VH-VL binders against o27280. Designs and how they scored, part 77

Target 1, 266 residues: o27280
Amino acid sequence: MDSMNVPEVLEIKRIVEESESVKTFIFSWDFRREVRPGQFVMVWDFRDEKPMSVSLIDPVRSEIGISIRRVGEFTDRVHGLSEGDLLGIRGPYGRGFELMGRDILLVGGGIGMAPLAALADEATARGMRVDALVAARTADELLFLDRLEAAGVNISTCTDDGSCGFKGFAHERLLTLEENHDMAAVCGPEPMMFQVMRILDERDVPAQLSLERYMKCAVGICGQCCLDDTGFRVCAEGPVFWSQELSRVREFGRYRRDPAGRRVPW
Below, E stands for the ipSAE of ESMFold2; O stands for the ipSAE of OpenDDE; V2 stands for 0.75 times the mean of E and O plus 0.25 times the DockQ between their complexes.

## First folded at step 3 (VH-VL)

Design e33 (framework fv_libevitug)
Fold by ESMFold2-Fast, scan of step 3:
Structure e33 (fold): chain C 266 residues (1-266), chain A 122 residues (1-122), chain B 110 residues (1-110)
Amino acid sequence: as target 1 above (266 residues)
Amino acid sequence: QVQLQQSGPGLVKPSQTLSLTCAISGDSVSSDSAAWNWIRQSPSRGLEWLGRTYYTSKWYNDYAVSVKSRITINPDTSKNQFSLQLNSVTPEDTAVYYCARVLRYSSAFDIWGQGTLVTVSS
Amino acid sequence: QSVLTQPPSASGTPGQRVTISCSGSSSNIGRYYVYWYQQLPGTAPKLLIYGNNQRPSGVPDRFSGSKSGTSASLAITGLQAEDEADYYCQSYDSSLSGYVFGGGTKLTVL
């Protein structure tokens, strides 16, 4: 949009440890550049640049937050930073979530809860009823529960090990929830999102799903952010898609590619 | 690509411990997307899930109520395998034993080992 | 004895439609997905249907699954001799905190 492809160098104002593997980095933000839940920014550590979803949008305090899971060399280096250190930020990019109706269901898996936490803040500020299904492998990996509770969100949890809430997977927990919603927003591992999408489709609940597939270019030119048959590019047309849009993508949640390039089930 | 290969003795005496091993190729036993299961099959009981082991931030085990007091399922990351120990066996434990994978985001047993017939007799 | 109930046998002739039922309760099929497995003689069970009605790659579309309330069914259209096998349904049970299977159905192709 407004970017000359030059990151703005910002000081890390505060770091929140969300879990052993996840930290939220908070920056002062000039809201002349509007940020919406579901959008992402490019984070530059002066060596590499990676896309990260915005997890906190606070115009009152003039702050944004970016939650980062430690999964590789780049994120390991960023996790080693301290308050007062500098990072380059450019963006925001992508289309964000749209809010409709009175009631919203959020379904988040692991770090996918990060963009949904920002959405929860906006939805509650608009007076919507917000139900969140927060899924993780263990209780220690459930993210943003205190923040969601403070915002007045109705929280259901599930963990693979049963250490908090329902013992099982997000889609299994969702099957036990009977309340209808005007819309849903879903973010997490692709196989989880596919199962959740199917249940919501059967319930006639319109859903938006956030895909962070192969984001290598903030402006969507690189072609690696492509959704198989449809020609959608995640960073240009996403990362947020309606479930009806994703129903046109043969590979979403159903197949991955093996080393020979053959479609195999997840 | 993913294969499960079982090994262990096919004959166990009553009151002994049944021990089987399942070797994994094409995936990691510590994969955070999979749980590793033992299932047995007998003519009288049909298919019966015994338990599973899986890694998230740490190792967890779940066991079927019917065998919980006698069963241990252990992963071995160095050999990329997992094992079944069933204590105090009786002739009722005679069955074909299978190891199987479940992906975290489904309940499907999508990959199975070849099966091992274990006979419990004196 | 099994938590999920299947008929012990079913039969059909080549080209016909066969349906195998699986009955459970509110603690299993009533709230969880149903899965189906085909077991040929001397082999391990093979995943045939997952998530109530989804087919893995390589499974012909003449196999289909459905679920209603606390019951599920597997339908086989255009029955072939090679379909002669044992079929098992499977779900999860919240009261048992574990996976549960049907007793199996021996399908004979006449």
Scores: ipSAE 0.006, ipTM 0.505, lowest interface PAE 11.7, mean pLDDT 84

Design e34 (framework fv_libevitug)
Fold by ESMFold2-Fast, scan of step 3:
Structure e34 (fold): chain C 266 residues (1-266), chain A 122 residues (1-122), chain B 110 residues (1-110)
Amino acid sequence: as target 1 above (266 residues)
Amino acid sequence: QVQLQQSGPGLVKPSQTLSLTCAISGDSVSSDSAAWNWIRQSPSRGLEWLGRTYYTSKWYNDYAVSVKSRITINPDTSKNQFSLQLNSVTPEDTAVYYCARVLRYSSAFDIWGQGTLVTVSS
Amino acid sequence: QSVLTQPPSASGTPGQRVTISCSGSSSNIGSWYVYWYQQLPGTAPKLLIYGNNQRPSGVPDRFSGSKSGTSASLAITGLQAEDEADYYCQSYDSSLSGYVFGGGTKLTVL
């Protein structure tokens, strides 16, 4: 598995501006290295390396896409790059989503729609019925609506400010949607995912949730990616977990860890 | 950690404007993870939500239908506070007024101010 | 009157179980989470239950919530003297586009 752990320097083939703060970087990819929705890669700008979820998987064009939100020094540098520039990519890593049944629900908040967009492509290609609840603060921060529409996804939107779709939060919108689903996949801010998970559990819909904080465990980095229920740390390979696994983790949706490892309320 | 402290006059004459402020410590009024609410409590109507102000990319306000024509809720980022103005008050507006926080994803009123009794009389 | 209906009073003795009901409609409790607040005399309401049945840190496990259809309940087991307070349910109402509260239940510990 050593070839998966060595960065390959890839040329940025195309950049898609998804919003003012989000860009998708597209690279040629050799699909002899299988990539599945929900997996991530390590992106190296020749100074720092960060985990990023794969947002586009296109075997027909031999391309992958990585969507990156501008939130700090690393992402600011990457956002400054142009088509033709180089980035190091290694992976993929982590546990991806599993598809089951005929009808699925996707619930994404902000950049959390990135791995769900890749999942939507695969699910629709398999002939599944896909309902997506896309949530953001404002209409201009809703991601991948055109791509989801092109894939044949049934889209519901919600924005905190009511500028597009339902006025309110993802879990509030979900309470007004009562269609039957065989499974759900959820990705977004952890407090949002906790609220969504509880609704899906009450409806007896098995859910898979993607957690950024577990990505580093899959590449051998511990600490912040581990949670403890009894005062003892456990490392689990992520970033995708079933809701049954997360329901026993007392920290999920309640606490995070700062750089020193201290518990901090969300 | 987070505290809400209310201030404003406890006596307002009929037909005048009721004005209260809520000072925030331990959080920012412009935090995109919170909405800032006004709620009142009276013997005749119980607990009644009046409205909220919140910041996502810009400021937004929502108001209860019962007061919508008379109410304004405004944030002040320089003082880290938000205010309530209720116009054309009547004795029926006599109540204890609370400011309260709702977190974006919980929809619960998790932090409350101490309350201000406002009496509308001449 | 309030949008959500609670009994105006409830009572129990120390150590017993007491249940407070909250009834609504399809536009509120039937579609939205239920929250419960405890209000001690002279104080602001305090969040007791969120998301139908979850407890904030610091709330004893004697307090529990449940929801079925358009109704919700707050249960208090092992009732203690300090539980004497007013209890309010709260939800959202899509037809009103706003938050709604129950009329409150005054719990007396006999």
Scores: ipSAE 0.006, ipTM 0.492, lowest interface PAE 11.7, mean pLDDT 84

Design e35 (framework fv_libevitug)
Fold by ESMFold2-Fast, scan of step 3:
Structure e35 (fold): chain C 266 residues (1-266), chain A 122 residues (1-122), chain B 110 residues (1-110)
Amino acid sequence: as target 1 above (266 residues)
Amino acid sequence: QVQLQQSGPGLVKPSQTLSLTCAISGDSVSSDSAAWNWIRQSPSRGLEWLGRTYYTSKWYNDYAVSVKSRITINPDTSKNQFSLQLNSVTPEDTAVYYCARVLRYSSAFDIWGQGTLVTVSS
Amino acid sequence: QSVLTQPPSASGTPGQRVTISCSGSSSNIGSFYVYWYQQLPGTAPKLLIYGNNQRPSGVPDRFSGSKSGTSASLAITGLQAEDEADYYCQSYDSSLSGYVFGGGTKLTVL
């Protein structure tokens, strides 16, 4: 048994309400266990355990943050907790984002901005120019804009309903932003990521994309993380993949598979 | 600090065009940080949002359904201001008109102009 | 006609708690944040509460907001004479693709 695989019981130090459906839970962290943007932890409420991306990495304060969207019974229980309450944290797991070059584009949809907010902090600390395209269904679901601004990030927004910034989808907004970058990082709904990847590939911008459905594969649990567009593919370690890896997978952005292996459209 | 200062005539005859201007200081009308709005207030209808203008790679306008056929909101980047034109006014358009900013990350009207009473009468 | 429904008036005495309600639907308050504005006579509205329950700098902590389902409330504790004003709720409405306001509540401090 590795100490990394045993949950550490941590006290919730601070809770930030990011939106109507998203909260960030902040914990003291011992940075002898290094954590990188794009990695995730397993969050244990003493009943169930779920993977959550790390959204804040602050070695100066010795803190990490985990942003959680309310989507079901587990997340409803966690959202009901207060400062001083306890959660089990195991990890970090998975491969994180790699940084290269002098400038980076971040494209985040909804809760997908959580791992990208941590990446923005690292990129700005390395002296990179950071541009972020922050997308959501509505203005009230745009996440981390104040934090990105404080980090020196150049921000563009879009909402499906036009309640903030460009009215439309992330890929439509990206087409109006004719800037070249040395790399990009993308996280959000899979159909959004597919459309964004296509544009970045046409612009010859290497991109990394974070896929939630591969988080269990990174901790050695198979199931529901295999791709099958020409036969069988054993799932790779995730959750972060380069666009060149995903462009060869026809399933990405088009359909997923249920437990019986049947195609289910997005 | 960001301030909005309104100017324009306070009396308009029925069937004419109502025109108001809002000058911005402490922020840019063309930055991707805000949307610039017109709101009016009357005793009979209360607060009514009329429309907004905002900039990304190009200018976009959104207008309330109730005024869409008569309204134009135009930015002026050289003067750092935006304007309201409301055509074919009737006495029902008598109201205090406010310009206001919405922050990029919320639906909050965080900065308001001083307001301009516009009376539509002959 | 306002899209969000508020009582037209409310009253209280100094030191009392008073609440002002705001009712909407799933296309506005049910899906989006609620904002509250205070309007003193002869002045523009001033942002009092954003994001359902947050206060801008300079707003006393005796003002608080809450939201449940398709309804929201503004609470004022320790009511003071200077709180006599009109109060407006505001949200966004996805079916109208625009901002919507309540009809306003005139608060009288007795």
Scores: ipSAE 0.007, ipTM 0.430, lowest interface PAE 14.6, mean pLDDT 83

Design e36 (framework fv_libevitug; at its last look DockQ between E and O 0.02; V2 from the best seeds 0.00; counts 0 for: pae O 9.8 > 2, placed apart)
Fold by ESMFold2, look of step 4:
Structure e36 (fold): chain C 266 residues (1-266), chain A 122 residues (1-122), chain B 110 residues (1-110)
Amino acid sequence: as target 1 above (266 residues)
Amino acid sequence: QVQLQQSGPGLVKPSQTLSLTCAISGDSVSSDSAAWNWIRQSPSRGLEWLGRTYYTSKWYNDYAVSVKSRITINPDTSKNQFSLQLNSVTPEDTAVYYCARVLRYSSAFDIWGQGTLVTVSS
Amino acid sequence: QSVLTQPPSASGTPGQRVTISCSGSSSNIGSYYVYWYQQLPGTAPKLLIYDNNQRPSGVPDRFSGSKSGTSASLAITGLQAEDEADYYCQSYDSSLSGYVFGGGTKLTVL
């Protein structure tokens, strides 16, 4: 018929305030539509549609949680909703994280911890040992700490202002952490991910990084989510890429694209 | 709805091989959201996990150390089932054997087969 | 010997609160989620609590779970006659590279 999916209109079952700027919206979910950590969904507020991170995958209760950071008009409107209100959900889309080995390092910045929180649950369920480096600008923006602690994750924190844990950037903290991991999963601001990727590559740690790009169609048709030089579509070929794939990408860590496709410095 | 249906003999002689089969309906043995397990229960040892099989990018098996030298668990995608083979059984292997699903994202044994009492005696 | 330690029995009268303990180590409960199962006589175990303290759909809120350090606890409030069953805790153990269960607790409702 065509390649475009129609959003399913779902009731907001619960809302969790993760921080002053981040809420998790919980929906009932039919797990015939399988969801993998690192995949994304398109959230429709009946006016506009944006890609959002899945942070909770609970097939026992048939629920998913979608974490949304308030950053603009669309997310302001969604943050103003209450339990019982409706949103459209399309997806999931994209390539999720692949787990390997016995010891995993998670490196998350800000809302980038959302898919990593879901991955942490999968990793611990598989019997892996999980270390997480959780980064934010300030202590009150560190996400999912209680949930990670309950799962048995070994947490290190860093904040730009030093209000919790190491004062500084995630890659600076990473230089002081244990080096014995079978793999890493990274998600956060692209400049952070670039620096973290370089350190992990030097340590020969296989790494997967989750990129965010402006998306329109979510199925790879429109080209709005493309990366320079490779033609990779974040919505189809990613959003999760191996570090080796990203090493071929000139734009990674250097600039981003606005909704019109124009280059904008980080 | 997902159901697990067990089959196999309830009597096995010492030194022989215990063989059981678990048929899956409502899910696929190759589902990447689940792992398929065998668990046994006896009065003296309670519940004891024996092993699992699951598919992600390829098939994996994990076996409990206590039975690792004697156990094999095989999926059969054409019949949508998985099996247990336990070699060289002794009377200490007498138990009720369960197959069970573990959900990938919650690590819960959420669906169990009906159980099969296997007696090892001569 | 079961890897996780539970009391062999517990009892209570209807309406009471009963708590069943589950003790482990840093290689299991200290690092991984805890699960609880109810087993009625002659039946397979049924998932009662997952991820330390979460209830599946259809499990009454008088059942609750908690975890502290290397120990976990199942609490049953408003005890009812139909709660008479065996209860098992479960976790993962990194040193054994596998799932581990408690020895079970037979709950008697007097």
Scores: ipSAE 0.264, ipTM 0.741, lowest interface PAE 5.3, mean pLDDT 87
Fold by OpenDDE, look of step 4:
Structure e36 (fold): chain C 266 residues (1-266), chain A 122 residues (1-122), chain B 110 residues (1-110)
Amino acid sequence: as target 1 above (266 residues)
Amino acid sequence: QVQLQQSGPGLVKPSQTLSLTCAISGDSVSSDSAAWNWIRQSPSRGLEWLGRTYYTSKWYNDYAVSVKSRITINPDTSKNQFSLQLNSVTPEDTAVYYCARVLRYSSAFDIWGQGTLVTVSS
Amino acid sequence: QSVLTQPPSASGTPGQRVTISCSGSSSNIGSYYVYWYQQLPGTAPKLLIYDNNQRPSGVPDRFSGSKSGTSASLAITGLQAEDEADYYCQSYDSSLSGYVFGGGTKLTVL
């Protein structure tokens, strides 16, 4: 069995409180096992296992960060952990982002900024100009602003309630921006991503979007994360998809499958 | 149908500049849906991507780290072609050189030129 | 020397199934699509498989591709004499910021 498919028990080195509901857990990482922005890992708390995006990749410190939003029983348990506690990590899995051009636009909503923050670090390190549209319901839910700023990212904020930046949704803010980019990377609520993708397509901006689906095996075997019509497995062919690929996915922005395989609208 | 036609000398002396041209038919060098690439093949190094040029509101170039300091890829919109310049060549640069197209949203080289053997010899 | 690793040679008799492996890392095959090319003697490579397992128009269904983890595989069923060629895998590598190829596999039909 490939070592990447076996959970490695790792000690939590540090915990960064990103917001009231989001924490970043820092682990020592052996970079002989490469990890790329957009990839995910399976986090195991010895009871349950969930896919989580890598939000920090630091080869200098030999660390990775996993940002987790508190949304249910599993994440409640994880958020109760302290530095020094143990978690199982296996991976990384999935297709990450590809960087193209010189100017990149990042559009993130809520916890969707996690993989984009990692991408921002790589893009800026490679000398790319990075604009980031960071969206959340409220100002308190905006993530990674200080980190992005420190990296030299040009930030535009958007909040549903107008508590910070543009009042409205990410796609609405995007419509007010005149500048085109060489490529875009998008991650957040699927309805947001759907609208953002449409705008980017109309502007002929190549876009990559990271999807979230129920994942069980993470290795493309169980089929739980299959997308309708295409048969794309989010864990194997994704989670990062090109806009053109998603245009073929009937369910994108419309519905998802629950653990029982039932259609659930967004 | 899209075709790529290569031209240029097959013999270059050491320390000189290797120059090749790839003429495009059936597509545009300034297409915002394509990138135009140079790849070389040798028994010692196998297939090796050298770089690409493409237009997205403006022109961009990406080069392989191995040749970045010596390589230039230039588009010519007037002739609908793009060129390769590789400076300070050595015998290690002896290879069959190919131009090739990559489409947007893909990493596939779907169209290839016929190839040009370039020998670096004194 | 090639970023992606292939066996240097493979062989089979007509009608047999042959498999060619391609091994990489998380920075390439593990993170990006795999492509396969067929190269006949004296010709440029021809796209055979794209996006891990998709066949371009004109490519017989006896050619198939698969990917798992950091490895990919090309399978040829019902091997024919005209299949004798060199086969190359290809992907993108984010650490190198460029496209990468395998070393190639010479397939002989006995």
Scores: ipSAE 0.007, ipTM 0.503, lowest interface PAE 9.8, mean pLDDT 92
Fold by ESMFold2-Fast, scan of step 3:
Structure e36 (fold): chain C 266 residues (1-266), chain A 122 residues (1-122), chain B 110 residues (1-110)
Amino acid sequence: as target 1 above (266 residues)
Amino acid sequence: QVQLQQSGPGLVKPSQTLSLTCAISGDSVSSDSAAWNWIRQSPSRGLEWLGRTYYTSKWYNDYAVSVKSRITINPDTSKNQFSLQLNSVTPEDTAVYYCARVLRYSSAFDIWGQGTLVTVSS
Amino acid sequence: QSVLTQPPSASGTPGQRVTISCSGSSSNIGSYYVYWYQQLPGTAPKLLIYDNNQRPSGVPDRFSGSKSGTSASLAITGLQAEDEADYYCQSYDSSLSGYVFGGGTKLTVL
């Protein structure tokens, strides 16, 4: 039975408006198809199919949630849907986060908080101490603060404009946090994740980082979801990688591409 | 190769507005990876950060407290440049003014303009 | 006045090791990365060291940085005549919500 490879048409049970640009779509889910934090699903609006991280995993209510930021035609159409409307869901796919130790630090930027919110729920249910650094451009774009607080997470905020919490970038705020953790999980813009990884490496904190932008290869749509020297396919071996794995990838956080596709240092 | 080229007047009278422009080549002023800064240097106060502008879905401006009431930094995407306006200048605003880039997840000023000496006198 | 404290001058002879200190507080160097800039006469500052101890492409390995507590240091080994310049440290300050610089050190190569 290839149930994970066949799209299931599900009714939107509830929609949570997380911000002006982000909504979480909640569906009833049969947990005989196990889902773990860090995994993603393919969302089908009957015209196009896109990968989306799972942001809520609730086996008690038999629900999953998928948080979607409005960034283009597909996401604009999905944002126009209402409770009771239908979407196709296929999956889950990818490697999820691994939990170890007693204490975890979560560092999330923007929509990168989506998979980390699901991880926070699991870590707190497991009895871990959870500290979260939640970063965004402005206070209005900070995601999941009420949900994290309800779960008992210790929250630090960071905004580019200083409208909530620390004024500055996530890595600048992280430098002021002195607690040592048994592990960390990081998701957000790649330059942010690279800077955070370096700080955590210096503190000897093992970190897992999620590289969501390459997930379109998960179902064979694109064969070029590869990292450089090692040939990692994010959809096959990721999207979650340990920091030691990413240290072997010269492109991660160090190079960008010019219009001709040439690698250029940051 | 990213380069910053400054232009503007070298002499401004007290109480008037100081206006400088920084033209960008090799990168976009609306690049979501960069913030565009103004810094000045004087013998009395040394290097002093004045402010920055940057784009992430919309434009943001940050200004140093010491100049916040008098300063405006504006991007111009059509000309790929950004400008500095400093109002109500005094002789204490006499300095070499630099534009500079910071990559958004760094505090390093990695690319600098050539500098413009601005003298505030009658 | 400069927020970070540097000695106003330093000197050495060719081949010598020279160090330049930069002192701050918990709101800046104690919490954030330190950066170093070299300024040759009549030119803009040039990034020399980033993230406490990293060198940009093209900077010789005889330049190195370090940080301990609320202080940082720039070391120049095998000093050369062309190293004669002003050197500035820089960090971020959480109480000012902005970038801060040292007063600069004029290095003379005798």
Scores: ipSAE 0.006, ipTM 0.482, lowest interface PAE 12.7, mean pLDDT 84
ESMFold2 (binder alone), look of step 4: mean pLDDT 94; pTM 0.952

Design e37 (framework fv_libevitug)
Fold by ESMFold2-Fast, scan of step 3:
Structure e37 (fold): chain C 266 residues (1-266), chain A 122 residues (1-122), chain B 110 residues (1-110)
Amino acid sequence: as target 1 above (266 residues)
Amino acid sequence: QVQLQQSGPGLVKPSQTLSLTCAISGDSVSSDSAAWNWIRQSPSRGLEWLGRTYYTSKWYNDYAVSVKSRITINPDTSKNQFSLQLNSVTPEDTAVYYCARVLRYSSAFDIWGQGTLVTVSS
Amino acid sequence: QSVLTQPPSASGTPGQRVTISCSGSSSNIGSYYVYWYQQLPGTAPKLLIYENNQRPSGVPDRFSGSKSGTSASLAITGLQAEDEADYYCQSYDSSLSGYVFGGGTKLTVL
């Protein structure tokens, strides 16, 4: 065995409140188990287990961080925990981001900034120039701005309501940015990622996109998705994919499935 | 169809500089979807990636840590080619050297040159 | 030593199935795509499988790839005499910031 698939019970060392709905849980980590930006772990509260992206990777302090948005019963329970409480963690799993070039663009929406914050740390440590477009519905939901600023990242913001930065969507803000980049990394709501991908493709900027719905496929839990042009089931490695690969997935950015399995537009 | 043609000396003396060129046809060395790589193959080390050059707004070079201090990879847009320069060679640098294209969006070495055997001996 | 581990040899008879393994770590195969190359004697390697399981145009469907955790596998069904070659896996390694290859597997068709 290379990585243990048994959850390790770890003590919550520190909790950072990122926003009203997002917390980062920090754990001591033995870096004999390597962790890369874009990878995820399975978080176990001794009742349910859910995949969560790694948002902090700090070998100097021997720490990892996992950022969790409060969206349901599991995340509500985890948000109720305190420093000193225990969680089970196994992993890491999935494909991480690949860094290329010297000037990179990060485009994050909401909690999608979590894996991108870890990537920003690695890219700046390697001497790369990093531009980040941070998008959210409101100013209160913009994540990691202080951390990105401390790392030397050039930050642009946009909010749907105009409460911070550009008023509008991420792709609308991207159209007003006139910088050339060697690579982009994108994470956020699927419709946002689809629009951003189109713009980056037209600019000939290679992009990697992180898709939450493929995290289960990477660990072999689910592995099933349907292509609308063939009806055949497909299982793909994830959660990070190049934009060229996602252009082959007809459902990306166009459809989701309802509880009955029917295709529903975004 | 894309084709890579290699040229350069087959014999180099220890401490000298190894120089090879790779001529590209059917694609542009400044293509924004491609990276241009040098890879070598020896019985003792197998296949070993040495580095790459690629263009997006400006030229970039990436080199393997093992050779970074003595390697240079240069594009030449006027001749549609790229070169390898490896300084201070030793007998351990004896290998078949390949140039190869990587499609940046798929990261595959999809087109390879024919290979050049370089022997480092006195 | 190669960064990715392959068996040095494999063999099979015509018509049978052969699999070639490639083992790595979380810094390479566990995090990145796997690629497979076929090298006939005296020739350059040829791309056989890309992005874990995709076939380039012109590669027969007898060749397939898979990846699980930190390991990958190349499967050849309906083995033919012309499949006798060296096979190499390849990935990217984040700790080395570069591409890495397996040691190669010499496939003999009996």
Scores: ipSAE 0.000, ipTM 0.410, lowest interface PAE 15.9, mean pLDDT 83

